# VH-VL binders against DnaJ homolog subfamily C member 27-A (dnajc27-a): the designs that were tried, part 25

Target 1, 260 residues: DnaJ homolog subfamily C member 27-A (dnajc27-a), of Xenopus laevis (African clawed frog) (q7zyf1)
Amino acid sequence: ALRIKVISMGNAEVGKSCIIKRYCEKRFVPKYQATIGIDYGVTKVHIKDREIKVNIFDMAGHPFFYEVRNEFYKDTQGVILVYDVGHKETFESLDGWLAEMKQELGPQGNIDNIVFAVCANKIDSTKHRSVDESEGRLWSESKGFLYFETSAQSGEGINEMFQAFYSAIVDLCDNGGKRPVSAINIGFTKEQADSIRRIRNCKDSWDMLGVKPGATRDEVNKAYRKLAVLLHPDKCMAPGSEDAFKAVVNARTALLKNIK
Key: E = the ipSAE of ESMFold2; O = the ipSAE of OpenDDE; V2 = 0.75 times the mean of E and O plus 0.25 times the DockQ between their complexes.

## First folded at step 14 (VH-VL; framework fv_faricimab_arm2)

Design y32 (from y29 with light chain R29K Y97W; at its last look DockQ between E and O 0.77; V2 from the best seeds 0.77)
Fold by OpenDDE, look of step 14:
Structure y32 (fold): chain C 260 residues (1-260), chain A 121 residues (1-121), chain B 108 residues (1-108)
Amino acid sequence: as target 1 above (260 residues)
Amino acid sequence: QVQLVQSGAEVKKPGASVKVSCKASGYSFTNYWMHWVRQAPGQGLEWMGWIYPGDSDTNYAQKFQGRVTMTRDTSISTAYMELSRLRSDDTAVYYCAKHIAVAGTWYFDLWGQGTMVTVSS
Amino acid sequence: SYVLTQPPSVSVAPGQTARITCGGNNIGKKSVHWYQQKPGQAPVLVVYKDSYRPKGIPERFSGSNSGNTATLTISRVEAGDEADYYCQVWDRSSDHWVFGGGTKLTVL
């Protein structure tokens, strides 16, 4: 049977353990107690008519456990990366988690050969959602990661995530531990993604179009045309592209009204 | 012992370039980002950028884009920061600082002793 | 660009508690780090991720972060604590590290 190693990453209280428990309740055999900052379990799953033995290392997100979890990054084939959609700081910390992994694996560690499943967790929360789906998806897909909306509480999205996740890992293993080229095909460019991110975080209409305050009508139109081509719904499949395009249209309109 | 040792003080003319070195010891040089921070006399700390020695990836502060170049020699665990087109306001102590990523954040846990660079006509 | 604001100076008598603030927009949602710099020396990390102490840093040093203000607290201040203190954050939007302007702590 194929054996795979999976780890979980993310801030404390984002629901990493809950996601894993929700999925594994009948099959998860804990062998290592969470008291040391890592919960270790083994489960068997059937993917593509194959039995897969999965070693899951659920890592604590607290800084005190750094010295413990840093030893478990090695030989990882899959990562469940989790944030809470109601707490933006947990999403923003994902880059730091990736940095920790990179730091511990070193230059010989090939993160590109690891399957990442990003879980936007706690979608069932009655609290205000602080991270939009489009933002999470854009971030994840731009890095070649899988993205899922999940609720550990209700179970929504959990089975779908794990099925896709394990399937991708099996494909990786069947390809000699290298990510298949087909999986690397992102449906949008870095430029498109960067533009969407910029537009989402812009301060004003000038900034949105990438022109200086006081720009001429011609400069505004030129900038608009460039962004329109880049973000047009027919040409851009990036998450959030439609909203970004609308924002650019509105920005242009607003600026032109004020430019004599 | 884990330490960063920087090159000695430099005196340069306006328009010249300066290259400061930072030698790392006691840890895996290629695994951790190296940052550069400067401090003008009597002023605060200013971040300049980072390099990842494992693959030479870099990120420079916007203020220094086009003037700063960060490089590394992994064979001797040494990082370099070169600043070109020097001006009088570039007079400062330049520090290298080791990056550590922990639990979704990152900070500087080790600093070099600093290198004074004086730019004077 | 993200901006951190510190008071230029704080004075405290020996044995008393010093509080150094670092202001920033929604800074409570960021991880704040603090550095101590004595004259003629390189900065030293004293608090990381809002409230954690590196090994070797006395328990007198503590940190908190909420809302728009992070605070470094130094209890039972000693003469040796006289230094400049800098807060630091990582700004995701610009992918820059940002320092506060620094606070000079004087022990009276």
Scores: ipSAE 0.868, ipTM 0.956, lowest interface PAE 0.4, mean pLDDT 93
Fold by ESMFold2, look of step 14:
Structure y32 (fold): chain C 260 residues (1-260), chain A 121 residues (1-121), chain B 108 residues (1-108)
Amino acid sequence: as target 1 above (260 residues)
Amino acid sequence: QVQLVQSGAEVKKPGASVKVSCKASGYSFTNYWMHWVRQAPGQGLEWMGWIYPGDSDTNYAQKFQGRVTMTRDTSISTAYMELSRLRSDDTAVYYCAKHIAVAGTWYFDLWGQGTMVTVSS
Amino acid sequence: SYVLTQPPSVSVAPGQTARITCGGNNIGKKSVHWYQQKPGQAPVLVVYKDSYRPKGIPERFSGSNSGNTATLTISRVEAGDEADYYCQVWDRSSDHWVFGGGTKLTVL
């Protein structure tokens, strides 16, 4: 039987334990006291007609438990990385969670050969979402991570996430612990993803087009054309590209109304 | 015993370059990012960039792109920051700072003592 | 490009409470860190991730962060708290670290 190690990552109270408990139901038996911030369990699953023994470490996200969880990053095949769609701070923290893992693995660790499943979790009955799907998906897919919309309360998306997650881990193991070439082709460039991210977070129309206040009409149009070609729907399949393209068009229109 | 110890004060003329060293001890030098931050007299802190000593990857603040180079020597656990084409407004105390990544964020948990660089004609 | 705004100075009597603000667009969505810098010294971390204290920092230092404002609160202020205080965030969109302009705390 193939044996794998999986950990959970993400801020406290984003629903990591609920996602794991929902999927495992009666198969997950915690063996350690919660006072150390780690729940350890073992389970068996069948994926692609193979029996997989999964060692799961559900790690508490509170800063107090850093000194405990830093011992659990080594030799990991899969990570369940969770944020709460209703609290943007938990999404903003994802890069910091990756940094903690890289810090503890050191330069010898190869985080690119670990399967990540990013869970955009609907932790409670919030009426307003703070992180839209395209933003979360762009972040995840630009890093080569799997992305799922989940609800631990309803169970939506959880089975699909674990099936894809374990399948990807099996593929990794069958490829000698290296990611297959087909899994690294994400269908858009880093430049396209970076532009969409920048446009989403820009402060005004000048900033969006990358021109200084006081730019000439020709400078505005030149900057616009460069972005329009980069983000055009026929050439850019990145999550959020359509909204970014519309925003760039609107920014150009707004600026040209005020330039002589 | 966990320390960052920087090189001594320097006086430079406009157009010259300066290279400040930062020797780390008491921790795994290659596992943690090293940042450089400067502070002009009577002014606030200004982030310049970082290096990851494990692989020499760098990230520079846009203001310093093209003038700053951050390097390291892992055999002596030492990071370096070189600033070229100096001008009078580069007069500042230059700090190295180690970050630690914890629970979805990271902050500077250890600072060097600072190196005064004075640029004057 | 992300900007953090702090008042240039705050004055408080000994034993009173000082509040130092750090303004930023949607700063409540970010983790905010606070550094104390005394004359002639390197900065020292006093609050991280909005409200946590490093080991050795007195409980009278506390922090909060919501909306567009993060606040460092120092209760029962002592003369030894006279210093410059800086807020800091990492800005994901630019991948840059940003400091506020600093606030000089004066204990009268």
Scores: ipSAE 0.659, ipTM 0.847, lowest interface PAE 1.3, mean pLDDT 88
ESMFold2 (binder alone), look of step 14: mean pLDDT 93; pTM 0.933

Design y33 (from y29 with heavy chain H99L; at its last look DockQ between E and O 0.84; V2 from the best seeds 0.78)
Fold by OpenDDE, look of step 14:
Structure y33 (fold): chain C 260 residues (1-260), chain A 121 residues (1-121), chain B 108 residues (1-108)
Amino acid sequence: as target 1 above (260 residues)
Amino acid sequence: QVQLVQSGAEVKKPGASVKVSCKASGYSFTNYWMHWVRQAPGQGLEWMGWIYPGDSDTNYAQKFQGRVTMTRDTSISTAYMELSRLRSDDTAVYYCAKLIAVAGTWYFDLWGQGTMVTVSS
Amino acid sequence: SYVLTQPPSVSVAPGQTARITCGGNNIGRKSVHWYQQKPGQAPVLVVYKDSYRPKGIPERFSGSNSGNTATLTISRVEAGDEADYYCQVWDRSSDHYVFGGGTKLTVL
């Protein structure tokens, strides 16, 4: 039977353990080592008519356990990366978690050969959502990660996530531990993604179009045309592209009204 | 012992370039980001940029874009920061600092002793 | 660019508690780190991730972060605590590391 190693990463209280428990009900033998901040479990799953034995290491997100976590990154084939959609800081910390992994694996560690499933967790708390689905998806997909909306409480999205996640890992293993080229085909460019991110974080219409305050009508139009081509709904499949395009249109309109 | 040791003080003319070295010891040089931070006399800390020694990836502060170049020699665990087109306001102590990523955040856990660079006509 | 604001100076008598603030927009959602710098020396990490102490740092040093203000607290201040203190954050939007202006702590 194929054996795979999976770890969980994310801030404390984002629901990492809950996600794992929800999926592994009755199959997960938790061996929590409280002293080291890692819960270890083994589960058997059937993927593509194959039995897969999964070793899951649920890592605590607390800084005190850093010295322990660093030993568990090695030989990882899959990562469940979790944030809370109601707490933006947990999403923003994902880059730091990735950095920790990179730091511990070193240059020889090929993160590209690891399957990542990003779980936007606690979607049941919709009244206070601070991270939009489009933002989470854009971030994840731009990195070649799988993205899922999940609720450990209701179970929503959990089975789908794990099925896709394990399937991807099996494919990785069948490909000699290398990510299939087909999986790298992102439906949008880095430039598109960067533009969308920039537009979302812009403070004013000048910044949104990438022109200096006081730019001429021609400069504004030129900048708009470039962004319009880049973000047009018919051409851009990046998450958030429609909203970004609308924002650009509105920005142009607003600026032109004030430019004689 | 885990430490960063920097090169000695430099005196330069305006328009010249300076290259400061930072030798790391006691840890895996290629695994951690190396940052540069400067401090003008009597002023605060100013971040300049970082290099990842494992693949030479860099990110510079916008203020220094086009004037700063960060490099590394992994064979001797040494990072370099070169600043060109020096001005009088570039007079400062330049620090190399090791960044560590822990639990979703970054901080500087190790600093070099600093290198004084004086730019005077 | 993200800006951190610190008071330029804080004075405290020996044995008293010093509080150094670091202001920033929604700084409570960021991880704040603190550095001590004595004259002629490099900065030293004294608090990381809002409230954690590195090995070797006395328990007198503590940190908190909420809302728009992070605070470094130094209890039972000693003469040796006289130094400049800097708060630091990472700004995701610019991918920059940002320092506060620094606070000079004087022990009276």
Scores: ipSAE 0.886, ipTM 0.962, lowest interface PAE 0.4, mean pLDDT 93
Fold by ESMFold2, look of step 14:
Structure y33 (fold): chain C 260 residues (1-260), chain A 121 residues (1-121), chain B 108 residues (1-108)
Amino acid sequence: as target 1 above (260 residues)
Amino acid sequence: QVQLVQSGAEVKKPGASVKVSCKASGYSFTNYWMHWVRQAPGQGLEWMGWIYPGDSDTNYAQKFQGRVTMTRDTSISTAYMELSRLRSDDTAVYYCAKLIAVAGTWYFDLWGQGTMVTVSS
Amino acid sequence: SYVLTQPPSVSVAPGQTARITCGGNNIGRKSVHWYQQKPGQAPVLVVYKDSYRPKGIPERFSGSNSGNTATLTISRVEAGDEADYYCQVWDRSSDHYVFGGGTKLTVL
């Protein structure tokens, strides 16, 4: 009988409770919502011919509940980390949520021994999406986290997320609390991920290649070659790498057109 | 009860170094990032960098790379900031500040009293 | 790297409302924190994450953040509110912590 602890993390009103309630079918005790900002649920699931007992703590994300929330980080096997694709601020907050957990676990805690499932949640299907899939996936996978597209409104993606999430937790537990070698290889480096992220935030072609306006043809070509090798499709499997590679090629072409 | 207490004022000559201490009490020193922020006379706040006391990891503002070193002694819950090759424009009040992470962001919830460092020619 | 712009000073009559702005590119997508500093003292947090007050800060302090502007609002200003006020953000691209230049609030 394998028993695991799962917590939810993310800003208030990103759909954490809706995701969990759709999966758990009303197993949470309402009294805890009123007094402590923590909803508790229990479920049993069958993964790879094993039955596991899952204790789920749905933690309120409002700053007011920090003093309650900080007591529930210890001995966690899995984290459901949720943001709203329609509100980029909730995505920008994810690093702060990781920092809160690291802070409360202290230096002896090891987040690498915890399975994270990042849920790009669609709260309102009628609003424009502020965080595209490749951006969210790049952030998640660069940290070794699982990534899922979910809809709190329709319930789509939720069962898929929990199945993969629990499977990863079982694999980690069966490997002595250490990730299997195959799950560690994310197919790209931190340098590759950082470059793609930087390219997404560029204002112009000069900035994209990391050269000053007025750079020579040689300087442009040298900067281009370095980025092209780094982002080459044969060596970079990062989400968004193909678009970043095309953008770098186009930036070089645009700059060289205006340099004699 | 919860506080950051810094070492006293110092007067230094150009080219010297200074090491400011910041003793934490009333909270788990190793769990929270410690930042250093300075303020030249009549000017605004300028971030210098941080140390995570739990593992000694550091991050320095580019302006101070190569001149600043941040360290700590966990046995006495004390952080240190050392600034070398001092110049007259390093004259400032130096603050330590505790960072707290809450609900997807982080901010400075506790500041030391400040340490005046004067660099005189 | 990322720049926060504040007016150097704001003057307001007692009992009126002071509004101190903090400008930054897409600052509405960042969490903004506000610090009060009285002469000869360390800064004190008065608003965090755009609009929340720490324990002990009176309700007349409030904040907002959208678009390119965050605003600290102090209603029913008192003489004791005279201070320098700094906004602050974390800049993801540089992993640096950025303060605005500060605003001196003067109560006339």
Scores: ipSAE 0.646, ipTM 0.849, lowest interface PAE 1.4, mean pLDDT 88
ESMFold2 (binder alone), look of step 14: mean pLDDT 94; pTM 0.939

Design y34 (from y29 with heavy chain T105S; at its last look DockQ between E and O 0.84; V2 from the best seeds 0.78)
Fold by OpenDDE, look of step 14:
Structure y34 (fold): chain C 260 residues (1-260), chain A 121 residues (1-121), chain B 108 residues (1-108)
Amino acid sequence: as target 1 above (260 residues)
Amino acid sequence: QVQLVQSGAEVKKPGASVKVSCKASGYSFTNYWMHWVRQAPGQGLEWMGWIYPGDSDTNYAQKFQGRVTMTRDTSISTAYMELSRLRSDDTAVYYCAKHIAVAGSWYFDLWGQGTMVTVSS
Amino acid sequence: SYVLTQPPSVSVAPGQTARITCGGNNIGRKSVHWYQQKPGQAPVLVVYKDSYRPKGIPERFSGSNSGNTATLTISRVEAGDEADYYCQVWDRSSDHYVFGGGTKLTVL
């Protein structure tokens, strides 16, 4: 049987352990128990008519356990990367988690050959969502990661995530431990993604169009045309592109009204 | 002992370039990001940028874009920061600093002793 | 660009508690780190991730972060605590590391 190693990453209390337990035990543990260091588990799954033995290392997200978890990055084939959709800081910390992994693996480590499943967790708490699906998806897909909306509480998205996740790892293994080229095909460009991110975080209409305050009508129109081509719904498949395009249209309109 | 040792003080003319070195010891040089931070006399700390020695990836502060170049020699665990087109306001102590990524955050856990660079006509 | 604001100076008598603030927009959602710098020396990490102390740093040093203000607290201040203190964050939008302006702590 194929044996694979999987780890979980993310801040404390984002529900890493709960996701894993939900899948393995088909139950939700309502009481949060902080993981002490690393929780190790073994599970058997059937993927593509193959039996797969999965070693799961559920890592604690607390800084005190750094010295413990840093030893477990090696030989990892899959990562469940988790954030809480109600706490933006947990999403923003994902880059730092990736950095920790990179740091521990070193130059000899190849993160590109690891399957990542990003879990936007706790979607059941919809009243206070602070990270939009489009933002999470754009971030994840831009890096070639799988993305899932999950609720450890309700079980929503959990089985789908693990099925896709394990399938991808099996494909990786069948390809000699290298990510298949087909999996790298992102449906949007870096430029498109960057533009969408910029537009989401812009301070004003000038910034949104990438022109200086006081720009001429011609400059505004030129900038708009470039962004329109880049973000047009018919051409851009990036998450959040529609909203970004609308924002750009509105920004142009607003600026032109004020430019004589 | 884990330490960063920087090159000695420099005196330069306006328009010249300066290259400061930072030699790392006691840890895996290629695994950790190296940052550069400067401090003008009597002023605060100013971040300049980072290099990842493992693959030479860099990120520079916008203020220094086009004037700063960060490089490394892995064979001797040494990072370099070169600043070109020097001005009088570039007079400062320049620090190399090792960062560590822990639990989704970065901070500087090790600093060099600093290198004074004086730019004077 | 993300900006961190610190008071330029704080004075405290020996044995008392010093509080140094670091203001920033929604800074409570960021990880704040603090550095001590004595005259003629390099900065030294004293608090990381809002409230954690590196090995070798006295328990007198503590940190908190909420809302728009992070605070470094130094209890039972000693003469040797006289230094400049800097808060620092990482800004995701610009991918820049940002320092506060620094606070000079004077022990009276």
Scores: ipSAE 0.860, ipTM 0.952, lowest interface PAE 0.4, mean pLDDT 93
Fold by ESMFold2, look of step 14:
Structure y34 (fold): chain C 260 residues (1-260), chain A 121 residues (1-121), chain B 108 residues (1-108)
Amino acid sequence: as target 1 above (260 residues)
Amino acid sequence: QVQLVQSGAEVKKPGASVKVSCKASGYSFTNYWMHWVRQAPGQGLEWMGWIYPGDSDTNYAQKFQGRVTMTRDTSISTAYMELSRLRSDDTAVYYCAKHIAVAGSWYFDLWGQGTMVTVSS
Amino acid sequence: SYVLTQPPSVSVAPGQTARITCGGNNIGRKSVHWYQQKPGQAPVLVVYKDSYRPKGIPERFSGSNSGNTATLTISRVEAGDEADYYCQVWDRSSDHYVFGGGTKLTVL
């Protein structure tokens, strides 16, 4: 039977253990994480005509467990990467989690050949959402990662996540440990994704168009046209592209109102 | 045991280049990003860029784009920073610094002793 | 690009508490790291990820981060704490590393 290794990653208290417990039920006993920093479980799943044994390492996200966690990154086929939609700092930490894995795998490791399932977790359904779905999806899909909206409390999205996750891992294993070509096509370019992120984080309309305060009408229109072509809904399928396009249109209008 | 040791002080004329070395010991050189940070006399710290020694990938601060080149030699665990077309305002202490990624963030856990570069005509 | 603002100096009597601020837009959403630099020396990490201490740093060093302000707090200040202190973040949108301007702590 096919045996795979899965780890969890993400800040403490984002619901990693709850997601895993809900899926694994009694086959996963989470009692050592507070003392050792790792809980381990084995589950069996059926994915298309085969039985798969999954070794799951639910790794504590607290900084003090780094010295234990760093020993468990090698030979990983899948990662469950979790953040809390109600706490934007947990989303902002995701790049740092990828960096921790990269440094521990070293240059011989290739995270592009590991299946990531990003879980935008709803820990508290009554709390105001701080991370927009399009923002989380853009980050995930631009890296070739799977993206799911989950709730450990209600169970929403968890079974769907694990089904897609294990299916993608099986496809990876059947392709010699390399991502299939079809899984590489994300429907937008890195330039388009980077522009959307920049527009989301800009401080004013000048910054949004990439021009200096005091720019001429012609400079504003030239910058606008470049962004409009890049982000046009007919050419850009990235999550958040429609809102970014509208923001660029509004920024142009705002700047031209105050320029002769 | 774990340390970063930099090359000695340099005096240069405007228009020249300088290449500062940073030898790492006591850790896996290729696994961790190496940064370069400078400090002009009486001024604060200014980040210049990083190199990942494992694959030579680099990222330079926009201010130094086109003038800085960061390289490494993995056989001797040494990183290099070269700054070209020097100006008098490039006079500074240049530090190498190792970062470590932990639990969703990263920071500089080890610094070299610094290399004074003086640019004067 | 992203900017961190620190007061140029803070003065405190021995045994008292020093608070050094680091201002930035939505800095509470970032991990803030603090470095101590004594004259003629390289910086040394004293607080990482807002509030954690490296091994060997006394418990009187602590940190907090919320909203637009991160704060380094040094309780029971000693003469040996006299140094420059820098906050630092990573800005994910530019992939740049940003330092504050530094704060000189004087122990009078």
Scores: ipSAE 0.669, ipTM 0.853, lowest interface PAE 1.2, mean pLDDT 88
ESMFold2 (binder alone), look of step 14: mean pLDDT 93; pTM 0.944

